# Designs tried in a protein design chat: VH-VL binders against Rho guanine nucleotide exchange factor 33 (ARHGEF33). Part 6

Target 1, 176 residues: Rho guanine nucleotide exchange factor 33 (ARHGEF33), of Homo sapiens (Human) (a8mvx0r265to440)
Amino acid sequence: KRQTVALELLESERKYVINISLILKIKATFQGSDGKRNSKERSLFPGSLRYLVQQHLDLLHALQERVLKWPRQGVLGDLFLKLTNDENNFLDYYVAYLRDLPECISLVHVVVLKEGDEEIKSDIYTLFFHIVQRIPEYLIHLQNVLKFTEQEHPDYYLLLVCVQRLRVFISHYTLL

## First folded at step 1 (VH-VL)

Design l6 (framework fv_lacutamab)
Fold by ESMFold2-Fast, scan of step 1:
Structure l6 (fold): chain C 176 residues (1-176), chain A 119 residues (1-119), chain B 107 residues (1-107)
Amino acid sequence: as target 1 above (176 residues)
Amino acid sequence: QIQLVQSGSELKKPGASVKVSCKASGYTFTDYGMQWVRQAPGQGLEWIGWINTYTGEPKYAEDFKGRFVFSLDTSVSTAYLQISSLKAEDTAVYFCAREGIYDSWFAYWGQGTTVTVSS
Amino acid sequence: DIQMTQSPSFLSASVGDRVTITCKASQSISSYVAWYQQKPGQPPKLLIYAASSLQSGVPDRFSGSGSGTDYTLTISSLQAEDVAVYYCQQSYSTPYTFGGGTKVEIK
């Protein structure tokens, strides 16, 4: 049971990383057209996207190691405590992403997409929305893991704190 | 096109230090981590570790902790591997690599930097 | 650490032959296996990922299969350009580990 919901979290993260990786492909296409990184001109992508993608890749690698080698008393709450800790700035970059997103969505509607013939055509708006929903999805997954975690389990307190932090964050910021 | 270009070969004495560079182009440097792999003469591939290019946080395999240090210069899209207190057994070709889009397999590789440690 | 045992270490075959290289993990790695081709003086090139997925641009004569601890790379019809050393790699957990390599040559 507990291992099952942990595997569901891992599989969810894999699918999510695939989706945000498509955003990086699209971003690279726009950056390549300029021959440079945008410095002061309007950006089609939130500035925080770079950091968020890297953090999710780091989390995926850590979850893969932790969940695929799952012992009877597997622990994963520490990964999310580190991610949501004030010193990591992850949630602050998520706030920045949400703040910048409306303007980026507006700009995207006037830009011509340059996709390769073999590339899967992406709906940029849909991909941006996947990022918006990820924190609520983490809350659901962690609540599921916590549900199957005994009070005496080394992960119990870690998961409880994570769930509380995410609930506070979500309640403070209305996610679309 | 995605390309990783490494610095030229190095010939060093035991006890010296070496710094190998890996310059990335064709993508946003800080969007992907940089992997490091070595290959001793006539031997197979051995994973050294990787570095998060946005945060600068490195992760090393146990055998490479201490003398091996990853660093970055994001202004020029370059990652570095520094090896201190060189030993003869450090003689190898050192590769940088970028993972693919979907997971931890290495889709793009530098051409390799040969480091030879001899008296 | 997960050990990857690759066999054979060397094989010699004729153009057009079907060749098979195997890789055994010291524990189940749930298809987190990649295969690389390395030609002399060149860096490795990714051929197969996730045990059986063909990397874009790689000829379809290359295929991967397997599950659990046992994985196989197959070249259905060996070509002269396939002369190289082939490596398997597990990405199930760090440290990532490679097989010892298989040197493929033409008779």
Scores: ipSAE 0.000, ipTM 0.466, lowest interface PAE 16.2, mean pLDDT 80

Design l7 (framework fv_lacutamab)
Fold by ESMFold2-Fast, scan of step 1:
Structure l7 (fold): chain C 176 residues (1-176), chain A 119 residues (1-119), chain B 107 residues (1-107)
Amino acid sequence: as target 1 above (176 residues)
Amino acid sequence: QIQLVQSGSELKKPGASVKVSCKASGYTFTDYGMQWVRQAPGQGLEWIGWINTYTGEPKYAEDFKGRFVFSLDTSVSTAYLQISSLKAEDTAVYFCARDYEGLYYMDVWGQGTTVTVSS
Amino acid sequence: DIQMTQSPSFLSASVGDRVTITCKASQSISSYVAWYQQKPGQPPKLLIYAASSLQSGVPDRFSGSGSGTDYTLTISSLQAEDVAVYYCQQSYSTPYTFGGGTKVEIK
């Protein structure tokens, strides 16, 4: 059971990374299409995106190493403890992403307002919101792993701390 | 124009150290990672590791941990590979290559730096 | 570590021939495969990424396909300038291992 929910988390991360990799391809395309007038041109994408994508890629690789060679007492909590560590600023970059997203949505609407661009605009919005939803999804996955983790397991305390950190974070995040 | 320019060839004795540079131009240095690859004479490509140019965090293949160290000087858009305690087996052409945003393929390569360890 | 087994190690074909090179991963790598071309004295050049995406500036006679553990690079009509060693690389999990290479020559 525990291994099953760990594999579900891994598969979820694989799908998520594919989706956010697509947004980076789109970003690269648009940065070449924008008219440059100032040295400080406005980005169609939140400035925190580069860092967030790298953190998720690092997490995916670590999860693959850990879950695919799952021992009797497999541990995941340390990976998420590192991710949610105040020293890494990961959650702060998520706050920055959420703060900057409305303006980016407005800019995307303006610059891709051409015949035939409606499909790509819709794809960009969908990808933006995949990122918004990812932290709540981590909470659900980690709660599922915790549910099948006994109190004496080496991962129990690590998962509990991670769940508490994510719950506190989510309680304060809103979309305006 | 996007390019990576590496430092010149090196001839070293066993036990010495070498530092290879890789200078990027034509793009925002910190938007892409940097991979390092080596190729021994007449052999195939071997992955050494990768460094995140935004955070400075390196990742090394197991065989290269310890003696191989990646570093950056972002003010001059340059990545470095340092090899300490050189062995004859380190004789190879060393390449740096730009890692495309999270897909980890290398779209731009340096010309290569030949490191020869002999005597 | 994920091992990439590339075959054949060597092939010789005529101009205009269709040639295929295969790469087999020791486990599923979910299309995180790139193909590179290396000519003597030059650095490798990216041809294909994400298993099937053609890199900008690469001739359309090059194509990639595959899924799971099995991936193929195809040259639909071999040209004299395609003489080179071809390598596959997986980027699914570190270390990002390369195949052993395939040397392509003209008859």
Scores: ipSAE 0.000, ipTM 0.510, lowest interface PAE 13.8, mean pLDDT 82

Design l8 (framework fv_lacutamab)
Fold by ESMFold2-Fast, scan of step 1:
Structure l8 (fold): chain C 176 residues (1-176), chain A 119 residues (1-119), chain B 107 residues (1-107)
Amino acid sequence: as target 1 above (176 residues)
Amino acid sequence: QIQLVQSGSELKKPGASVKVSCKASGYTFTDYGMQWVRQAPGQGLEWIGWINTYTGEPKYAEDFKGRFVFSLDTSVSTAYLQISSLKAEDTAVYFCARGDWYSDSLDYWGQGTTVTVSS
Amino acid sequence: DIQMTQSPSFLSASVGDRVTITCKASQSISSYVAWYQQKPGQPPKLLIYAASSLQSGVPDRFSGSGSGTDYTLTISSLQAEDVAVYYCQQSYSTPYTFGGGTKVEIK
């Protein structure tokens, strides 16, 4: 049961990474060979985005290794403990992302990408909001893993701390 | 383009078995889970379960444990639903659908396979 | 299991009307809600995922909102082509349960 919810978390992270990777492809469109495109890219996308994408890629790779080689007492709470630790700037960059997002949304709304590109604007908005919702989703997944983790398990305390940290963060910023 | 194509309708007697196929194209099969949903005549949608296409692990709703079995043939990007010991109550349209990466919402659906179980 | 209570079960409205469909979960599902449109003889089509995200290719007259246990699907200006049955679904916890459906007709 515990392995099942750990696999669900891994599947969720794989899906999420595909979605945020689309942002990189969209950014590449604005990088172009002229300074006008590079300036547009910088204005339309939060500066924290590249750090968040890298953090999620690192997490995905670590989760794949951990969950696919799942031992009798598999542990993954340490990965999220590291992610949410003050030594890692992940939550700070996430706050920076949320701070910058309204301006980026406004700019995407105003800037005409190309005639007839309403679909592209919609895709960008959708991708921005996927990032907003990810921290609450981590909380849900970790609560599910914790639910099937006995108090004596090596992962119990690690998961509990992670859940508490995410609850505090979400409470402060009311994400979702 | 992304497509899920299911096998044709089946008419079976109680106690028989049926195997429904769902062939995926237009994406990497093992990157997305496959879910199964049924709809009895004139009724709403009912979730049966999902199968992890990478690991092959299935998850079934309680009411569908035992007689319902999910399987895969990744070499041809096809998922299967087998129902054994068919009952009249199994009469329904069976859909396969792809779970999206974000929330396992069902973003692409097969056309459905009608399974009719009658004496 | 999480129960999804959908209301109303049936509604009839005129072209151009604002239509709202409500879905109530038996416990908090933290925006793990999708909305589907099903026309006769067709498979369901995803309209909204994650409570409020519009699926690519879906007209912007469709929108989703809500949090916790209460979620709504809104059609801002009903069109003739919107005649269908609409379903909500939670994917917060297995089994991923559907609402009972809302049949939308034009007067």
Scores: ipSAE 0.000, ipTM 0.448, lowest interface PAE 20.1, mean pLDDT 82

Design l9 (framework fv_lacutamab)
Fold by ESMFold2-Fast, scan of step 1:
Structure l9 (fold): chain C 176 residues (1-176), chain A 123 residues (1-123), chain B 107 residues (1-107)
Amino acid sequence: as target 1 above (176 residues)
Amino acid sequence: QIQLVQSGSELKKPGASVKVSCKASGYTFTDYGMQWVRQAPGQGLEWIGWINTYTGEPKYAEDFKGRFVFSLDTSVSTAYLQISSLKAEDTAVYFCARELRYFDWLPDAFDIWGQGTTVTVSS
Amino acid sequence: DIQMTQSPSFLSASVGDRVTITCKASQSISSYVAWYQQKPGQPPKLLIYAASSLQSGVPDRFSGSGSGTDYTLTISSLQAEDVAVYYCQQSYSTPYTFGGGTKVEIK
């Protein structure tokens, strides 16, 4: 039912945030002593990563409030309309992330292998991959919520717009 | 409670030196770099530099190299800014601030600020 | 050095008004932008970091937006306690630089 697929979206976002946070934390601890935490490192990671992680954390908090206190006609589309419109710049940062990623992958290959081990390199690539996958995953989750939403529901139009925005974005930026 | 408490105001003559202190409490001092910012009377904010609290390594903006020196006493969670050969143009409020980082390689902002130390240089 | 240009330098508005302050970087800074509020006799207070993230404890009438070189701080419904000077800051590269400030007053 609709509540069930909304809960699946929430659980998916929880797992995603935990995964990216854990991988980044593991990378940070293996970068060396506490002294490196205060250093100004050159672009080993896409500059947009900080913004994207914060946006996902904000979305998780909003989803948590909305889904756990689910009203009779619960609405999710407004959260994703906010995330995907020009005011939030989320999709622009995602584009920046994708543009910067190849150079960062190359730099990680050279730099991390000199100071880290194979496991750390693998963890960083896994992090990069999780972020690349997340927009397509949102599309799938929102399509599932839309499937169980009637045309007269206050969320129907909001979800429809979100799904169409994500389809357009994915067609332009996820595949070359 | 996370706090940065700075030393009191100073009135100095040109050519003297001053040492401003910034005492941290409520967090692990060496986990965050200490930033220094000044504000001349009626003017905006100007970044002086920062010091790595774990290594003691300082970094200064170009205009502040030489006369400005950062130091630490980690046993009392205190950072210091020393200004030597004071000039009238050094008259300002000097702030210390903690740099918030969501991740260690991603600078975010200065989330906790000291109350400021007024340094007045006049004859 | 990256230059941060704020506009306007001064504005006067009524309680309840929507207020916008803009900040332009001399080069792209990838949203490494923070906004601070400074009241007379007080240190700056962090409002927004990473261009659009609201600092905990800050009222939700404050918001940030922008990308690349152009950033905006918005106060959706100005309150009397919002009288202050507002500064943008880039943390993309050292030296970190601040905008010139915007003084907000109530009419």
Scores: ipSAE 0.000, ipTM 0.468, lowest interface PAE 13.9, mean pLDDT 81

Design m5 (framework fv_masavibart)
Fold by ESMFold2-Fast, scan of step 1:
Structure m5 (fold): chain C 176 residues (1-176), chain A 120 residues (1-120), chain B 110 residues (1-110)
Amino acid sequence: as target 1 above (176 residues)
Amino acid sequence: QVQLVESGGGVVQPGRSLRLSCAASGFTFSSYAMYWVRQAPGKGLEWVAVISYDGSNKYYADSVKGRFTISRDNSKNTLYLQMNSLRTEDTAVYYCAKDLWGYKYGMDVWGQGTLVTVSS
Amino acid sequence: QSALTQPASVSGSPGQSITISCTGTSSDVGGYNYVSWYQQHPGKAPKLMIYDVSNRPSGVSNRFSGSKSGNTASLTISGLQSEDEADYYCSSYTSSSTLVFGGGTKLTVL
């Protein structure tokens, strides 16, 4: 059922957005405790990450509106075409995030958020890895929607293009 | 058609202020870090300032720190440079430039430049 | 405030290859892979020729190539043409979260 796999994509996005939103809460706690702005703070939470979080929030809102009111010929491929086109820079910011990730991980090892709290360090590592894995997960979800989409459906070509774009991106940048 | 257009340059006396503007078109302005770079007549390029895509981070060359302020208005697709306490050594063509990828520190699009002359 | 060292001038004949060096420290060129090269013709704005040490933007001739070894980045121009006559600048990100340019190299095609 096409509606079922669309709802699975929506639920996956909801869970993902909850997880990445925790990064912003951790950043706020870090900045409140530290009370200063410096290169260490910027390296841990690069601007590319803030942009990515906002893009996922926008996507969740659009998916929720579209999937919860799902018509007979529901379309969602256009949302991912918009997300993955050159104009949005979304994939470019993912590359920027991957570029900065080694430094962010190194800082987490060295800088203790909330003195002596090992749980906070573990959560940050897990949240960073969720971001790395999200693009491959989009590919899987979109392939599932495409599987239940007939060739004459208005979403068929849109989904096919999205799947091709994500496959090329993943192969080019070796995402986990 | 990606374009940057600077304006606001002119002749000013030492100690005065001047504000430069840079109008962006043809790309999603709010997604890119932006730069000001200057070039004194017959001299080389000198980086002046950078502002992150959302305006939260700003960095300046030591020669202008405390005198110049970089800012942006993403709703108007416009970059600004407020120049205070101008000195004769600030005389230069001022270019605005767009970061290639947001944080690559390569500048792929440049404006035509606007001349600032600080002279008595 | 140029912190990067470039030769003031280089020259070559049409069809030859030339290399321009850009030397910094471990706090800029040696510490980061954010080295860019710019070409500037008289009276014109600079044009990005190389970014991230060795990558070419779309539309830039493959006669232009970049490399880095330790604290020194290099721009190589093969098959020199008269239109290559220009000033060339390197730039690098620094550990102080600033950007620094080289002093520039004037290329003369004889």
Scores: ipSAE 0.000, ipTM 0.470, lowest interface PAE 16.0, mean pLDDT 80

Design m8 (framework fv_masavibart)
Fold by ESMFold2-Fast, scan of step 1:
Structure m8 (fold): chain C 176 residues (1-176), chain A 121 residues (1-121), chain B 110 residues (1-110)
Amino acid sequence: as target 1 above (176 residues)
Amino acid sequence: QVQLVESGGGVVQPGRSLRLSCAASGFTFSDYAMYWVRQAPGKGLEWVAVISYDGSDKYYADSVKGRFTISRDNSKNTLYLQMNSLRTEDTAVYYCARVDFYSEYDAFDIWGQGTLVTVSS
Amino acid sequence: QSALTQPASVSGSPGQSITISCTGTSSDVGGYNYVSWYQQHPGKAPKLMIYEVSNRPSGVSNRFSGSKSGNTASLTISGLQSEDEADYYCSSYTSSSTWVFGGGTKLTVL
């Protein structure tokens, strides 16, 4: 049912936001240092991360408001059109994230290993990979919503455009 | 015939581990989210764990978080529940149940007959 | 996790109608149209009686009907028969992407 796949998208976003919020807490442990870790923090975490987390928090808030009052002629494609409309921002920051990620992985391995926090290192790697997979996951969720959306539904063409934008993005950029 | 058959129940001592299995037949197992639901003797139904159709998402009741692990093998049409650090309050009949998130019912439409787990000395 | 609230017991005579309530919050019963009802006879697995608030699976008697108003869902059984004596459980999807059950209601047919 259309509402079921919309709810799965919402809960997927909740889980994702909880996971990436954890990485900001870890990042904050480096930002509180007097100089030395601030320099390392710039290298350890992609500069795009703060922006991406903020965008996902905004999306989660909007999805919660929209989907929790479902089920009628509910629309959510406009939220993803807004998110993907400005490719110079959201998707561009994902491109920046992917390009910066290999160096950050390498530095996390060396720096965190020497500083002796093996659990934090494991969590950081897991969270990095969650972020890498999120855009492909959006495509799957939106395709599922579209599948249960009739052509005359207000959301049909909004979802169709979103799916196409995500397909173009994914096909153009490979994971680094 | 759509069917779920649980196995692996028995008597175990507190602190020990037990693994439950649920064999599915008569439907495309990989299309469905699967649940473990338990019922203590003379008590009501209590959900325990859920796993998505592809195994990518898992959720647990607060009472079992950190102790129980749900998993599935779609190639074998089998659902599992690994129960660690068992407590006497885990004594219950454990049911395997199907929830169809993408189909007609969006509810627990198929249940197994259950397998009894008794945690005692 | 908070369970949905059902009366512990309800009773009626053959031919009578009874209603069982299931009360939750806006994050479960009130927020979603995924309320289901299950019948359980002693020693048996639960059986789906109602799904998506008011729909009946094939093979379930039309004497069973479901409804919802705000945060409360209701199961109504008309023309009570001795075989209806069982425990009845409601269930709802939640904002946490999980399912929650009610505490159960013992129906006694007098």
Scores: ipSAE 0.000, ipTM 0.431, lowest interface PAE 19.6, mean pLDDT 79

Design m9 (framework fv_masavibart)
Fold by ESMFold2-Fast, scan of step 1:
Structure m9 (fold): chain C 176 residues (1-176), chain A 122 residues (1-122), chain B 110 residues (1-110)
Amino acid sequence: as target 1 above (176 residues)
Amino acid sequence: QVQLVESGGGVVQPGRSLRLSCAASGFTFSDYAMYWVRQAPGKGLEWVAVISYDGSDKYYADSVKGRFTISRDNSKNTLYLQMNSLRTEDTAVYYCARGLTYYDFWSGLDYWGQGTLVTVSS
Amino acid sequence: QSALTQPASVSGSPGQSITISCTGTSSDVGGYNYVSWYQQHPGKAPKLMIYEVSNRPSGVSNRFSGSKSGNTASLTISGLQSEDEADYYCSSYTSSSTWVFGGGTKLTVL
């Protein structure tokens, strides 16, 4: 059912936000321990992370309000249209993240391996990859919602446009 | 270690204003959402307000909307609660609390200060 | 009145298990997995015992566990000890972007 896949999207976003919040905790740990040297000399984490976390927090909040007060004709596509348009800057932060990521991975490998904390290194790489995978995951979730949405539903066109935007975005950034 | 110390409480007449402060130490203050929670004498806990890590998002309990303003100064590691148009029912111990995770408004409050008493009486 | 309903009191004997309920609506407890539980001893600040329905913070005893079914969240304390005697509060995020607390439950260890 449509409300079931909407709830699955909400729970997926909740878990994702908790995971990306953890990367900020790890970042703060590095900056708190020899933080002055690390901040001055090295950029271990993409500068877009703080902005991405805030964007996903805003989305989670909006999804919670929408899905938990789910009306007969519940709508989700407007939230993702706002997220993916130029006004919201989300895709710009995501592009910045993808561009910065290779250098950050290299720096994390050098710094964390030198310090001998292999568990932290694994956690950081896993979290970096979760962020890379999130846009493809949104596409899957929105396609599932669209599958259970009738053509006459107020959300049908909105979801269709969202799916198309995400496909275009993914196609441009999988070429690297 | 994480420390939160509230100050600014006292006795004030109805209709007046009072400003509470919470001095934070032992963690990166600018990475956490911060809360104010109050407890009237002999009563239960009541959420008052929350502010995001950068101060851009704020939420208030219906009982204080339009009268209280939450703010923060990340350069001073200090959280504030400006209380205007005080009522006798605002009498309570006011606690400062930190959000459980970075930028997290909903999971829980992991560290609390010892509270500061505000008495609104004529 | 508190937005979330808790029993005013609950009691148990040392070594027994007790459960404290916290009942809300689909707009808070039933709608979100953001239920937290706090322990408060007289004259002291609250302490986080459970967050996100069932997670324990570092340093909280395994004797404390949380769960949720429909609109009711539950805190279970196993192997009751005298030091568990305190007030317990549940809290939940709401669909109106606010936080609400339960009225509190006084646990007495007899």
Scores: ipSAE 0.000, ipTM 0.504, lowest interface PAE 14.3, mean pLDDT 82

Design r1 (framework fv_roledumab)
Fold by ESMFold2-Fast, scan of step 1:
Formats: structure tokens, C-alpha cells, sequence
Structure r1 (fold): chain C 176 residues (1-176), chain A 120 residues (1-120), chain B 107 residues (1-107)
């Protein structure tokens, strides 16, 4: 039950990391193009994306270690407390990225329309759509883990704090 | 626990207007994109409109563009679809639906629908 | 607009049968296909996304496959609760479009 929902979170993070890794492939394509594309690089691939990709890679590795070696009382809340604390700026980078996303999508659409590559357009839209929903998905996964966590479990209060932080974050960024 | 409830349907004459609403509960409404999908009697599903989680991006089917307006009130967990200049072809059950990824891809939860009938 | 064509439009089957429904897109849509089940008088129920990924809680007897233009939904051992109309949907581009539906009827 609890291990099952923890494995679901891990698997969703694996899939997410694979999808956002397409950012590197697409960025490399732009860097090999003419000066017109290069002038758009900052608007299409802001520095916050590089930071976010790295944070998710780090989280995936930590989750794999934790979940695959799952003890009787496995703990996940500390990993997400680290991500959501004020020191790491993770949520702030998400706010910055999401605020700029509509312009990034518009510019990507213009570039892809010029090139006429429908398959690339499909991949780009899928990537951006997944990024928008990742924080809400974390909330859902952590709520599921919490649901199957007893009050006396060492992870119970860690998860409660994480869920509260994510709820507050989501309520704030949707007003942008 | 996730629940979507539509209301506002009814019988109207061609050229008239209706306002449909959809009340959401059991999830963080402001984090999800939403859709309206309709189904004419004994026919299949037809996508009508999409609205992003913050209301900044909206898409409409060509058949309703300029006549229908999609909006949301995140403070009240409610969606609205304003139907103007209604035609007999708009007769259908209208469903509101939640988008799993927020950008109008596919529909993981649906309401029970509300019937709109446009007739003389 | 991308046209989605399902076949057959309807067919009769018995409990325990293996049934396959086909969906064809008028152009390449990668794997951006979702499948829905709709029972008479009810709202549609989400089954599959990305052509082959089952939604949590959907029985394992359901499976999807395909890429590009040809997609299939398979029900490995039909149960009484599976008699319904099934729809495919593309989310590759706007407007989002559905197939016309395939009605699975009891023999």
C-alpha cells in the first residue's frame, strides 16, 4: 500500500526526468543553428530550466536510493522538505519559469512553424505541458503517501509539512 | 472524491443565450486546466473549449468560436461557459472535464453533464 | 483538423472474448492518443493516454498500442461491465478530435 504509492512516485519521477531531458536535445539543436535562433536562446531556454533539470535529476537519484532499498518504515518527506525550503530556491525557479512559459511557447511555435517539423513541435509541447503540472503532481503523490502513513510513523509530520508547503505554493502561483 | 457538477442547461430558441457553470470539488481546482466537451443526441463526443489553469490560455472549436466564451473563477472553484447566438446544431449534453496535465491534452475526470436543447 | 476514424462502428461480443478496436488518424500524431469508455446515459470514463499507458485503477485486461497513424484498444477477456461505447482522442494539435465511437454490444 504505502510502498506501492512510493513506487508510483518514483516511476512518475523517472518518466518526468526522461521528458525534461529533451530540453538538452532541443537546446543543442538551437545552438547548432544560425544566428537568428541563437538570438532567441535566452527567451526559449532560460537559465532556470538548467537549474530545474538538475534538481529533478538529483531528486530522482535520491528517490531511487530510498524507495528501492525500502525499509519497514521508509521516509520520503525529508527529500521534499529539502526541495521546498527557502534556502534552495527550487519553488522560486519554478515560479520564474512558469511566468515566462507562455512567451517561450509562442517563440517555440514560431521557430517550429518556420522549419515545418511537426514531430519536433509535438515533443516540445509535450515537454512544456509536463513541466507546468509537475508541482501539482508532487502534491497528489505526497498526499497518497501520507494517506497510507500512520500518525506514529517517522515520515508522518514531514509529509504534512511538505503537503502544506505545496498547497500554499500552488494557491499563489495560479494568481500570476 | 473528485467531483464536477454542471448546471445551467435548458431549452431555448435559436439566437438566444445560456450560461453553463461547473462547480469543482475534491481537488486543487486552480492547478488544473479544464475543458468543455459536448455530445449531441445519439452522436459522439466533440471538444468545445479548453482553458488553462490560470485562465491565460483559451482554445475554442471553430464551430463555436466567436459565440462561446469560456472563463473560470479560481476563488470559487467554478467554470463558466457563456453560449451566445445558439443554433439547433448546438443541441447536446455539455460536459466539463479536468485536464490531467493542464494544457488541454486529455480528460481524466468528467462531470455528469447538462442538457442544452435549441429548438423552435 | 485531424480526423480520427474508428473501426468497426459496432459489433457483438460475448463475455470472455478478446476484442480489438482500431483508430486511425488522418496524419501522424506520434503516440498522443487517449481512450475513453462511455456507458449508456453516463459520462465518459478515462482509460488510456499516450496510446498505451493505463490510467491508475483501470483493469489490466485493457491495453493500448500503436504510434503514428494506427492505434488499437484491446480488451483481453471481456466482462459484463465492459459493454459500452469506446472513443479514441488525439491531443497532438488543436482542435482536439475524437473518433466517432465503437459500440461493443452483448450477443
Amino acid sequence: as target 1 above (176 residues)
Amino acid sequence: QVQLVESGGGVVQPGRSLRLSCTASGFTFSSYGMHWVRQAPAKGLEWVATIWYDGSNKQYADSVKGRFTFSRDNSQDTLYLQLNSLRPEDTAVYYCARDLYGWGKYFDYWGQGTMVTVSS
Amino acid sequence: AIRMTQSPSSFSASTGDRVTITCRASQGISSYVAWYQQKSGKAPKFLIYAASTLQSGVPSRFSGSGSGTDFTLTINSLQSEDFATYYCQQYYSYPRTFGQGTRVEIT
Scores: ipSAE 0.000, ipTM 0.462, lowest interface PAE 15.3, mean pLDDT 79

